# Ledger of designs, part 288: VH-VL binders against q9nrl2r1430to1533

Target 1, 104 residues: q9nrl2r1430to1533
Amino acid sequence: GGVHELSAFEQLVVELVRHDDSWPFLKLVSKIQVPDYYDIIKKPIALNIIREKVNKCEYKLASEFIDDIELMFSNCFEYNPRNTSEAKAGTRLQAFFHIQAQKL

## First folded at step 17 (VH-VL)

Design b87 (framework fv_nezutatug)
Fold by ESMFold2-Fast, scan of step 17:
Structure b87 (fold): chain C 104 residues (1-104), chain A 121 residues (1-121), chain B 107 residues (1-107)
Amino acid sequence: as target 1 above (104 residues)
Amino acid sequence: QVQLQESGPGLVKPSQTLSLTCTVSGGSIDYGYTWHWIRQHPGKGLEWIGSIYYSGRTDYNPSLKSLVTISADTSKNQFSLKLSSVTAADTAVYYCARGPFTSDHYYMDVWGQGTTVTVSS
Amino acid sequence: DIQMTQSPSSVSASVGDRVTITCKASQSISSYVAWYQQKPGKAPEPLIYSASYLYSGVPSRFSGSGSGTDFTLTISSLQPEDFATYYCQQANSFPLTFGQGTKLEIK
């Protein structure tokens, strides 16, 4: 076989998922475990949803992909106080994302 | 409804490689979950062997050292366990299981029925 | 490795009894414990995740509690189908580890 490259978005999502700080972002926040989350967060999103959108070719522009990732971080910082493990993980993962996104 | 089914030889000779496959139906292994191998020695408790993430990343029990390899074949909706250099101590019922998509806490919500492996000459 | 220790190793009980099984972690695991039920010749069935949350379809007579190192599984009114071996599992870190099991037997 020939060399087939993963889409740039798929490659970046895989790198985010594998990062040590991805744990708060892998799946949607549980309504059962965090009942008030969906009262505060109007547009919930997580890496598994973003990856599905990439695989279905739902992102027409790089800016749309970047906007969904940034929404994920924005939701984290809106819900979680700055001193939480979730917010700290989000800060580190967002910095990693910004470095990788320069390649897009 | 997601179902998991283990398959492989029931008898393996000492020093050989044990090879087991888990077939997943009603769901895809290439999305959103971690897939585990667990074993249970006769009359004993449960021992986690290792896992494969849907991304292909693997984690292994250090007590099994470099003897374990877990791999996935998304085209067949299967993941597999290879345990090299088996001894009588590897005689057990082997289970495959699905875990929810998290990196912080590791639960197993769907289990296969188990397959019995005997290591004997 | 985090060691999970269950008490008792076995318990004899009658239908209608309240049964409590305990599980102790060798280090803090927050609330990251799961409980499983295993009947002879069958695979483990998940009962509880994150110390206190029931999986879908699990009867409400099952409840879990605890945090840190000490966890309990309670069956409020034992039914005939509840006679089984119960396992706790720490879900906090690799390698994942299980308790040795508690066998719930008919009195």
Scores: ipSAE 0.005, ipTM 0.552, lowest interface PAE 14.6, mean pLDDT 84

Design b88 (framework fv_nezutatug)
Fold by ESMFold2-Fast, scan of step 17:
Structure b88 (fold): chain C 104 residues (1-104), chain A 121 residues (1-121), chain B 107 residues (1-107)
Amino acid sequence: as target 1 above (104 residues)
Amino acid sequence: QVQLQESGPGLVKPSQTLSLTCTVSGGSIDYGYTWHWIRQHPGKGLEWIGSIYYSGRTDYNPSLKSLVTISADTSKNQFSLKLSSVTAADTAVYYCARGPWTSDHYYMDVWGQGTTVTVSS
Amino acid sequence: DIQMTQSPSSVSASVGDRVTITCKASQSISSYVAWYQQKPGKAPEPLIYSASYLYSGVPSRFSGSGSGTDFTLTISSLQPEDFATYYCQQANSFPLTFGQGTKLEIK
């Protein structure tokens, strides 16, 4: 009773959101600020969308959840050159994710 | 919790400039969001007036024919609307609102309570 | 400017009814539609964004669908607090435009 526990996917998303390197991934990229983003990235995604899918119980398998997180990182590396702040944040956050995902 | 509050005169004379201010609390106006002004004429629907992005870029409804100016004061955590040469047609409830910066979600997720403005001699 | 037309302009319904409101854009806007609820004397509140995503805290009885030019908002089992005016908004291009509103009234 009195203890509220989150699902494994929700716990992991919360950890990603709280990570210092989550800033490029919290929300979808603005087309006004970055007009060519959606010409290059065909399947945009962000942590707020993934968290919503978790809350709606849309992930039936851990692999589906992992695929969406990996898509988010793939989009980052496709759009952003390797030595940008975005790509560096993505590299560190992806490494953190891989360690945490071993628990799934 | 982010909250928005409109302030300004309730009565403006025709031909004068209407000036409204939106005060933001519980969050900052200086990054990641678009800040909007919307109005609602008596008995009618919603009309988007314009917006200011965190970078200072503004977008205005062309129907207002360059009569509108939106500005931000980050030191006061406020953004403001000036509407020049008002007429009785500008009588409305005025809302300020926040929109997320994401390009596929141009909706307003936090709204002020609204302030009633009457344009009358 | 993209024109948004809602139908019906008003609808009378009873608690427990399924209610659908339609919104039509004058040109294709993909899935870039939001829906708002406004109660008398209050500011609009967001319900749906990107045609089908529920805003945080919105009850699951609300759902949105559509793409291109035709969009619908559905309330699967009407509750007393749902009597309000509903607005669609196109989020595709500036200027942002709203539908004229649909007033949901007690039957």
Scores: ipSAE 0.000, ipTM 0.557, lowest interface PAE 14.1, mean pLDDT 84

Design b89 (framework fv_nezutatug)
Fold by ESMFold2-Fast, scan of step 17:
Structure b89 (fold): chain C 104 residues (1-104), chain A 121 residues (1-121), chain B 107 residues (1-107)
Amino acid sequence: as target 1 above (104 residues)
Amino acid sequence: QVQLQESGPGLVKPSQTLSLTCTVSGGSIDYGYTWHWIRQHPGKGLEWIGSIYYSGRTDYNPSLKSLVTISADTSKNQFSLKLSSVTAADTAVYYCARGPHTSDHYYMDVWGQGTTVTVSS
Amino acid sequence: DIQMTQSPSSVSASVGDRVTITCKASQSISSYVAWYQQKPGKAPEPLIYSASYLYSGVPSRFSGSGSGTDFTLTISSLQPEDFATYYCQQANSFPLTFGQGTKLEIK
């Protein structure tokens, strides 16, 4: 909680969206395009959903926000084999996130 | 590192079926990617032929839909194109490509080197 | 089908020049455009996705911009290895479509 924390979450989500490695995370994976995704991934999430939650003030603690971002990365690494472009993008974006999250 | 390699006959006679195969190495075709066929006519631009998802679902260019079949053989880590009733207009370099899986847009980040197909009697 | 129209079809430039290539979609495609570079006898190489994001390893002299229907690719200081044909591609909907290409030639 707090207005300053929420503003910090919005800034960080915008930075993640603008990052070169955000492309696997911008929106939910299409069930039509990837039918087995939702059989494997039980808690799907993406940056557009996280941003909506920030805008609706649904995060009361920095840890809740961080948990949702980490879930997004965990889903990426669970579904995508190591050394895929998705997993590599996720690894780089996660490292960027960890640096920025030190400010929260 | 993922690599794609096209293979098939360099010469096909008019009215016959063109058959091309894309062999994928360094990654699996049955895991969350979209696999594409694109061609380039001599001295012209690029034309998307169609794609197959790892699930087996296909999408075809409507201009070619009745003539095109794309299939996958996961045991060989290959996907293939069949184009029926070819004419001289099907003479082109044929590329296979991979795209990431996303909710609503389609990019191609890895391409094969291309294979030249000439349709001639 | 969404038609992609590039301008110009050909441009002559010198090393060190700033070069801009444009691409117009017949319908709004948000930011879902990619740019490719193709050298003679070789496959297209991806440069840019989602209008402005560079693929890993692409030199910073390349930049992309635009949204909706109008998109641009800019090379800020042309290098000898940049002489090639450039293609835009709409990534928004099937069938996927490409521009006709812009050939960048040495002056």
Scores: ipSAE 0.000, ipTM 0.558, lowest interface PAE 14.5, mean pLDDT 86

Design b9 (framework fv_nezutatug)
Fold by ESMFold2-Fast, scan of step 17:
Parts: C-alpha cells; structure tokens; sequence
Structure b9 (fold): chain C 104 residues (1-104), chain A 121 residues (1-121), chain B 107 residues (1-107)
C-alpha cells in the first residue's frame, strides 16, 4: 500500500515486537539451534524480516502484510506442540494481532 | 535440541569467589529465553539463585543479592555465575537452566546435568 | 517471599497405585506452578507447567490441577520408573521458590 498503510504496518510490527510474547518470533529460527526446523517449515519468516519488508515498501496490500504475519503464526503451530511455551506465546500474540489488525 | 553444560572448580576455599560457567549448544543465549542458576544443597531442595534474560537484564534472589553476579558472553554462547565470600553453606550441586522469556512463565524447561561445588578449607 | 509447602514429605506406594502429592502456596499464584521429577544423581526434569499442562514426552498418567494457593500432582497408575522426588515451583513472582520435595518410595 500507500504511505498511510505503510505507517500502520510499521506501528503494528513495533507493537508486536514490544509484546511480552514476541520472543519466539523476533528472529528467524537458526538451523544450528533447530536443525530439523527447515525440513518441516518451507516458508520461514520472523518479525525482523516482516519489518524489513515494510521498510522496503514490499507490501502492496494490507492482505499481503496480514498473510505474512499469519504465516509466522502457522509456522509456530505446525512446528511446536500445543502445550509448549512457544505455542502458548504464539496463541496470545496472535490474539493480540487479530485485535490490532481490525484497524487495517 | 538445546543442551546446557556447567563447568567449575569443584573445590573452593571459604571467603573466595566461586565462578561457574554454563555453555549452551544447539541454541543461542541472545534469543528469546531466560537463563537461570539453581542450586541444591546436600539432601535438600532446590534454591533459585538468579537469572539473566536474552537482553542482558538480571534478577537475583534477595537472600544472595549482595553476593551474586550473573553475566553473559554472547560471542561464546555462555552465561556465568560469580558468588563471592563463600562459606560451607554454599556447598551444593549447581545447575544452569533455560526458561521462556514471558512475563507470565518463570519456569525451567531445559537443565544442565549439574556440577558439584564443595566449600572446604 | 512465597513459601511452597508440599505434603507429604514422603509417600510409600506400589506399582499400579494412584498417587497424589499436594503443594500449598503462602499466597495466590494464579496458575503459575510447575512440577519437576528428580531421580538420584540427576538433574530435575520438567513434568508440568501452568498447573495443568504436560510437557511434551511426559506420560499421560501424570496430571496437575489447582489454582490460587492449592495445587495437586497426580500419577494415575504408578510405574517403576516413577519412584523419584517431586518438586513444585511457583512461577508467579521473584524470588522463584520451590517446595521442599516429596520422596516417592517403594512400599
């Protein structure tokens, strides 16, 4: 999108980064840390990558931005069992995102 | 898979400073987690010593606050405990552990094997 | 500091028994309690977090319940590998504190 959409995306990403539950999502999962991650997850993404895409004006529509955030959560739930701290953080952060995304 | 390994001197004399290091493999200490030190006195329960967050922020048990320092070396993927002015009461098995970095979850999901420290003259 | 008191300090049981261990916090900690199992000479292993959620790989015979000040760990059908010491931990506030432990012994 436009200037207003890019500003809204940047502000939402900043709010997500500052949320207590953002810790699993700040950076890409390391191949060293989790060697089997990339065997399961074919489209890895993280908040730092999404923020870079916002800054480079790579999102043309709000739906593209929302899709990348939802991909991030989908990857979390696909890799991590429901009762893990990662999955719980993802569930809470996703709920926060859904409330904020109503403004987009 | 992440693994933690404690290392230290084994024997320390009273009044000296105990230094322990936790080496983390399979995961980075500068990403998304809280890193803890816990000890267990012979035949007794567990005592939380303190923690360091991935951001470098520390929290210490008030009973040990004036004596304890926890620090991290992200380039070596290690975090360390210094306990000054040790006495026989500091004889324990020392564990390092990982916990989630969330405001509502201060628990430990991965533990090192522990290292025994004896304080004796 | 929040004191965590476990009951009993030791319990003797037989394989197949239902075993219950309780943990009482000196003030409300909502659901922020974890349970650990420790075998002689080994580090504690996590069993349960947030009162009732089982860690991945923990057998379904283990369950946790409770909120506020009173918490319970239950083993529905005791197995030989379950003889160990069990600890509760409050995860609500600093300093983090553990119960004194409950030793589960063969009857």
Amino acid sequence: as target 1 above (104 residues)
Amino acid sequence: QVQLQESGPGLVKPSQTLSLTCTVSGGRIDYGYTWHWIRQHPGKGLEWIGSIYYSGRTDYNPSLKSLVTISADTSKNQFSLKLSSVTAADTAVYYCARGPYTSDHYYMDVWGQGTTVTVSS
Amino acid sequence: DIQMTQSPSSVSASVGDRVTITCKASQSISSYVAWYQQKPGKAPEPLIYSASYLYSGVPSRFSGSGSGTDFTLTISSLQPEDFATYYCQQANSFPLTFGQGTKLEIK
Scores: ipSAE 0.000, ipTM 0.555, lowest interface PAE 15.4, mean pLDDT 85

Design b90 (framework fv_nezutatug)
Fold by ESMFold2-Fast, scan of step 17:
Structure b90 (fold): chain C 104 residues (1-104), chain A 121 residues (1-121), chain B 107 residues (1-107)
Amino acid sequence: as target 1 above (104 residues)
Amino acid sequence: QVQLQESGPGLVKPSQTLSLTCTVSGGSIDYGYTWHWIRQHPGKGLEWIGSIYYSGRTDYNPSLKSLVTISADTSKNQFSLKLSSVTAADTAVYYCARGPYVSDHYYMDVWGQGTTVTVSS
Amino acid sequence: DIQMTQSPSSVSASVGDRVTITCKASQSISSYVAWYQQKPGKAPEPLIYSASYLYSGVPSRFSGSGSGTDFTLTISSLQPEDFATYYCQQANSFPLTFGQGTKLEIK
């Protein structure tokens, strides 16, 4: 209870979620919309899953949190060709993340 | 929790190849990390030997580059060090370590307990 | 290669003392330095990454500071379990390099 300061991980996830380029990353990719995604990507993750892990205190080290964010970007670049809007959004959001993650 | 464990022969003759394996438990070696080998000579500090990325890319200390090979076996969740043409100067405690992949900055957040290697005839 | 030089090479201190260990890089490495603690016969344990961030479980009496070429590890009130050798490591570029170590000894 009461008003608590957000953890560093929660603050960073909130900043990522609010970024204009977060749209490909907000939720797990839909099997209905993208049927072959889960044939290609074996470790799917998204910002809503990462935020849930932060809220449940599942990250014991900053490296574990950073790894999950980097996995998310790696999946994006593996599935999506470089010239897609998804890959371009991922490139910009990853650059933003790298600047913010230096605080961790 | 992730744990690393080194294994190898402990005693190696001069001119032979030293082979060490790091077994990873509680995590996967194909999960976005860089995996390192470090050694420590008796009574001295730490020397980075080299690393392998989850992509399979390797980087080696230039002082050892012609003598070192690092490889990964994802099916066994292991990565390994081979150091060829060993001499008494290669006597050391050998550690494996995990580093997070953070914008090409290489920290080591989990270490094995180390294995002692003696090079003698 | 980036050379990491620690000072002092050894320091004798008493429980309750404030201890400062410094590390100097031969080239600017921004904030990309880590600190490790090693007890006799044991593997190094990570203390700090990116100059000032403590790993989970590291006591708050440990702190790190610095940027560029000059870095400091401080133990604000030395405890018996803190007698160990401390190493800095630059994380900026290959080859990764460590300082020579600072041995913290009981006075």
Scores: ipSAE 0.006, ipTM 0.560, lowest interface PAE 14.4, mean pLDDT 85

Design b91 (framework fv_nezutatug)
Fold by ESMFold2-Fast, scan of step 17:
Structure b91 (fold): chain C 104 residues (1-104), chain A 121 residues (1-121), chain B 107 residues (1-107)
Amino acid sequence: as target 1 above (104 residues)
Amino acid sequence: QVQLQESGPGLVKPSQTLSLTCTVSGGSIDYGYTWHWIRQHPGKGLEWIGSIYYSGRTDYNPSLKSLVTISADTSKNQFSLKLSSVTAADTAVYYCARGPYSSDHYYMDVWGQGTTVTVSS
Amino acid sequence: DIQMTQSPSSVSASVGDRVTITCKASQSISSYVAWYQQKPGKAPEPLIYSASYLYSGVPSRFSGSGSGTDFTLTISSLQPEDFATYYCQQANSFPLTFGQGTKLEIK
């Protein structure tokens, strides 16, 4: 996108990273710690990857940025049962994201 | 901006299968969303038919489950509805819609314009 | 299935009026309700999600409130473009269900 959109993406990613509920999303899931994750999740993504894409100006449209964030949450809900701490963190962080995404 | 467009026959005979397609532009159907079919009978409210997730999983309205199939074709960026054994009661405007995928809530943020289907001999 | 009941079924109002529409769920849905506006011959457009959060681009005169079983949509100062049918939707569990609609018409 535009210069203003890229600044907004960076600001939003920083807000997400600093949120108390970001812990499941900071980095890709470890195959050693969670061996079946990559059997279930075919398009893994995390906030560190999204932030790198923002910094490299790889998002041409706001919708592409939003799609990557939503993919991250969808992966969480697809893998983790709803009563897990991961799913609960994801639910709260996704709600926060939806409020902040209004600024885009 | 993401846009959805329904297409399919406007007239279907009783007992046949209704087939509708939703074409998505400005976004990809295999990316982090839930894709829905909703219908609206003449002069009435909205009825959720079912959904398909980016992963290919489906959920159907139990009242229609034996009759409905939703599928996705990622190469064409389309998802489709098949409703079998239709009757005059299936006459409605059919909408496709997108919503976020969530563990505990579902709503629709982008809607197609709707396509009118009449079931008549 | 969770039944959503809207009140009133229709309301007549004038430009500048405060309008309130209510929606009652047959069982608790926490805050997981959305509101949609539909004009004749058009697709529904989203207004509010999670009871109180406004969708991008929706005018600030629209607001939502409620939790559990009782939810409210308020238009603080009615504009000519607001005459439409409004629907609530429970977003908590499958099957997703809508209220029967409230028609807002010119007095």
Scores: ipSAE 0.230, ipTM 0.794, lowest interface PAE 4.1, mean pLDDT 89

Design b92 (framework fv_nezutatug)
Fold by ESMFold2-Fast, scan of step 17:
Structure b92 (fold): chain C 104 residues (1-104), chain A 121 residues (1-121), chain B 107 residues (1-107)
Amino acid sequence: as target 1 above (104 residues)
Amino acid sequence: QVQLQESGPGLVKPSQTLSLTCTVSGGSIDYGYTWHWIRQHPGKGLEWIGSIYYSGRTDYNPSLKSLVTISADTSKNQFSLKLSSVTAADTAVYYCARGPYHSDHYYMDVWGQGTTVTVSS
Amino acid sequence: DIQMTQSPSSVSASVGDRVTITCKASQSISSYVAWYQQKPGKAPEPLIYSASYLYSGVPSRFSGSGSGTDFTLTISSLQPEDFATYYCQQANSFPLTFGQGTKLEIK
């Protein structure tokens, strides 16, 4: 906790949002466009929700922040087949995240 | 910081079921991680036993599949290993570990300290 | 099952030496290999994932390289705390498999 951790979480979320491969993760998946998503994914999350939690100081430990990001990627890989553009974007963005998360 | 701690009996009799528990602190087991059991026989290398994903999906080493069961108790933030019909060959240090979930690759980034299990009468 | 074979099985070295150990997979695993360091009586400590990426807190003297079937772990300038057994692990498919280990010992 504290100001330094909050700034680090904000910086990392901003870097994830800016990444070319963030497009599947910016907002929650639409029930209208993907009706079976919420039958399969029981803990939906997206970068806009994680950013909101950062802004509200809901992450007390770096591990809590990392857990939410990993959940976001896990949901992607559980729902999307391996050869999809979503899964490929998720794979590249997760690798980027793991490098950046070393700073936390 | 997430931490994993193995617990269970240090001595098990031949033919009985070995039961070990991994208690997770600093994080929740019902998130998007895969939770693993690995063992190491005295003076030898590492052997992957199996894993459980938060959905309850399990994967087991085929060499142990008929003998092993991994389960999770989200209310206690624990996952457990049961190994049936143990013999002296099951004497080992048992580790639990966590890795991020992916469909194509499986890394383990956090490990417990290990618990020694001796199978002997 | 994918077999992981490490070479050498043991190596003797002095502080300050460059040490390399290799790991060979019986079939292509892309870059999906991890490296671990294990000291006597301790759990394995993750060093490297995806062939070349260091885990947080791992000293920069450790580096990894390779793809497909052939992988290398390098320690650029050996320190006293580096004497340990090193394991590679293929992360590509189930069952997950480890190399037999390379014991790095004092010359």
Scores: ipSAE 0.070, ipTM 0.758, lowest interface PAE 5.3, mean pLDDT 89

Design b93 (framework fv_nezutatug)
Fold by ESMFold2-Fast, scan of step 17:
Structure b93 (fold): chain C 104 residues (1-104), chain A 121 residues (1-121), chain B 107 residues (1-107)
Amino acid sequence: as target 1 above (104 residues)
Amino acid sequence: QVQLQESGPGLVKPSQTLSLTCTVSGGSIDYGYTWHWIRQHPGKGLEWIGSIYYSGRTDYNPSLKSLVTISADTSKNQFSLKLSSVTAADTAVYYCARGPYNSDHYYMDVWGQGTTVTVSS
Amino acid sequence: DIQMTQSPSSVSASVGDRVTITCKASQSISSYVAWYQQKPGKAPEPLIYSASYLYSGVPSRFSGSGSGTDFTLTISSLQPEDFATYYCQQANSFPLTFGQGTKLEIK
């Protein structure tokens, strides 16, 4: 990626973190509190991990950044039934992300 | 930009196996997405054949019964369709497509150009 | 399987017209409907997901609405590039199924 691409990734992650619906995505799901999560979800990810990858310049292409964000939403919908607060938050945050990602 | 490209034989004989490959560039097939095969019969609408998920799980259209197999080769960034015992009814344009993986939103946001397959002797 | 039925099967319209295409599911699918546009010789392109969300880059003249069994795609002011075949798709359950298509033709 370039300097403008890296700046755009940082800005987008900050906007996602600040969004009211980010709460299910801020940190990895606790194995102690949700023991079956890691039996179902094989590639866990969260916004704090994505932010660290952005800061370490680990995304070489915009598509790699987008893939990690989409994986985060996919994990949410795979684990959480559609009528849960988590799934509803994920649906709204994903829609917000799609609008913001048009700028990448 | 993610791009999908179908490849395979344009002509297949009845009773043989149709084998198509989708090559993905600009993105990885093993991350966060669902990868689909869709076909379109001449002058007709769209028919979903099946999908493979980032986890390796497959889902197939029951109307195609046990005739369909979808597999992925992450080292080549490809996923493939095998349709056995083909007949003239399998003549169609075949598309590969990408969609987000989740239980609530199975739509396809990136499509290949399509490859025409004719089944005839 | 969930059957998706589109109405009309074809419609003739002029540039600047408002066009509405409907899609009916044989059972309730909440808001899990996508809409696609297909031009002759081309692959389908996504327009709408989850009944009402515009896909990235789709012009604002396109809008989707509906829930349960009845869904609509509206083009508020037709442009020349909008003459195409439109498909709805249910995203609720497998197998994924499409409507039969609505061909939008120049009047």
Scores: ipSAE 0.005, ipTM 0.583, lowest interface PAE 13.1, mean pLDDT 85

Design b94 (framework fv_nezutatug)
Fold by ESMFold2-Fast, scan of step 17:
Structure b94 (fold): chain C 104 residues (1-104), chain A 121 residues (1-121), chain B 107 residues (1-107)
Amino acid sequence: as target 1 above (104 residues)
Amino acid sequence: QVQLQESGPGLVKPSQTLSLTCTVSGGSIDYGYTWHWIRQHPGKGLEWIGSIYYSGRTDYNPSLKSLVTISADTSKNQFSLKLSSVTAADTAVYYCARGPYLSDHYYMDVWGQGTTVTVSS
Amino acid sequence: DIQMTQSPSSVSASVGDRVTITCKASQSISSYVAWYQQKPGKAPEPLIYSASYLYSGVPSRFSGSGSGTDFTLTISSLQPEDFATYYCQQANSFPLTFGQGTKLEIK
């Protein structure tokens, strides 16, 4: 159901934003600071964009919401080497997400 | 908790190169952050010198660009400032600071305690 | 370079007073302003980022507002530990620039 699903998405995004490991995911990667990012990552996304989509009721299905969150993690692991703070934060936040997403 | 500590000589002679190091503890100078050098002349306000991002990209204050070099040593968890051809006008307290990962925004959320540098013969 | 001008350059106030410090940018910087507090002999401490967001641990008596070129820092009920110099900083573009500082001193 539409209304209940959107409420659940909002709650989950808030939990992700508040998590200690959310820092690499809060905003889109800056082209000014990371010029090669958009040469490698063709579908950029971040928590602020996902939250905006939730607020505008753009997710019709839980699978669409989950796909955007997973895209965010996939982009992180594609761009960032395993030994980086971003990749480590992404690994922990993704595990947290998988636990919380069971409620969807 | 992340902490920053400046180190380097407190006295530098005119025309020499000022070299300062910022040691980061409780966190890595790895990806996601911008690392800054700021100075404060006696009795004056704050002046941004420059920054280094995790990619190695540097940005310098145009007033100092020909004289300043900022570099990072990830293995030592340090970043450094070199200011060449110093004069008495470079006498200041020098601070290092961290900018958080915010796209296209340049705030400074953690600061070192500052180190005083005097340029005199 | 974007010039940041603070007003007043100094203000004398009493504990319990409401104090407002203003900061004007020479060109629009959207909401990309930070505020810092500096006590004599100490490093600046961050108070506010993006014009209005308080850093964790900053007392709620501090607030920021503004957009474009005009920004304000307000202390709603001045406490003894608030006597310090305050700086605004534009975070929009390089070179990063600070205001000249506002000294808040006891009346």
Scores: ipSAE 0.000, ipTM 0.561, lowest interface PAE 13.6, mean pLDDT 85

Design b95 (framework fv_nezutatug)
Fold by ESMFold2-Fast, scan of step 17:
Structure b95 (fold): chain C 104 residues (1-104), chain A 121 residues (1-121), chain B 107 residues (1-107)
Amino acid sequence: as target 1 above (104 residues)
Amino acid sequence: QVQLQESGPGLVKPSQTLSLTCTVSGGSIDYGYTWHWIRQHPGKGLEWIGSIYYSGRTDYNPSLKSLVTISADTSKNQFSLKLSSVTAADTAVYYCARGPYMSDHYYMDVWGQGTTVTVSS
Amino acid sequence: DIQMTQSPSSVSASVGDRVTITCKASQSISSYVAWYQQKPGKAPEPLIYSASYLYSGVPSRFSGSGSGTDFTLTISSLQPEDFATYYCQQANSFPLTFGQGTKLEIK
């Protein structure tokens, strides 16, 4: 306890946002810049949306939080070919997440 | 905690279709994960049968491709294996497992307890 | 298909021993290997992913290393509950393939 104590989910999201490989995940993919994204990806999500859900206490179980983060990565790998900078960033950030999520 | 539980017949006759179901609790099968079937023959190692993930895409072991079908029922939070034209060589313990979807690597982080299937007349 | 070959096929050891199990892939798989522990009558339990990362709850006496084609699982100080069969798995490409297993037995 304390008024400045952050939730475990908030701390993990902040660590993900600060990671060098977070750039493809900070906000939803632009429909203007990537017009076919929403034809392929049916459940879009990004770190800003996940952070908002954490701040509004919408995750009741750690599994719900983990599912949203994993959805974000699965969307990246579904849309982006293996050799892209997006897929490479996603692979590294997901590995980082798996290490950190073991504490949840 | 996510849990997986296999169910289906313990005894199947040669030439019949083996049908197994994996029930998932504590998590949803409709996004973020790849769902696998693995088997283990008596006294042998592990053999990957195939997988399905949230888009409905399936991947099958080429040695079994003409015989195997994996499907998902998101309303029941289940995925299932059908293996047609079974023989005694299909006698094994069958496991279901979960792995995170990744573009270039596939791990299995949660496993069911396994269900024993014997193929005999 | 990528063939995974484990060595040794069996090893006898005593509590407190350092045990090393190796796994060789027939072609390069980067770091995409997992290790599993299986006790008689039970499902495999994941120990390691991406060659060196421990799953949550796995004791620190377990460690993994390697890249390319050669991978190693080490148990630094063997405990009674560690007597089991160990499997490596290549996670690089379909079909996913496992090593033949290494049985760790009481000496």
Scores: ipSAE 0.000, ipTM 0.567, lowest interface PAE 14.3, mean pLDDT 85

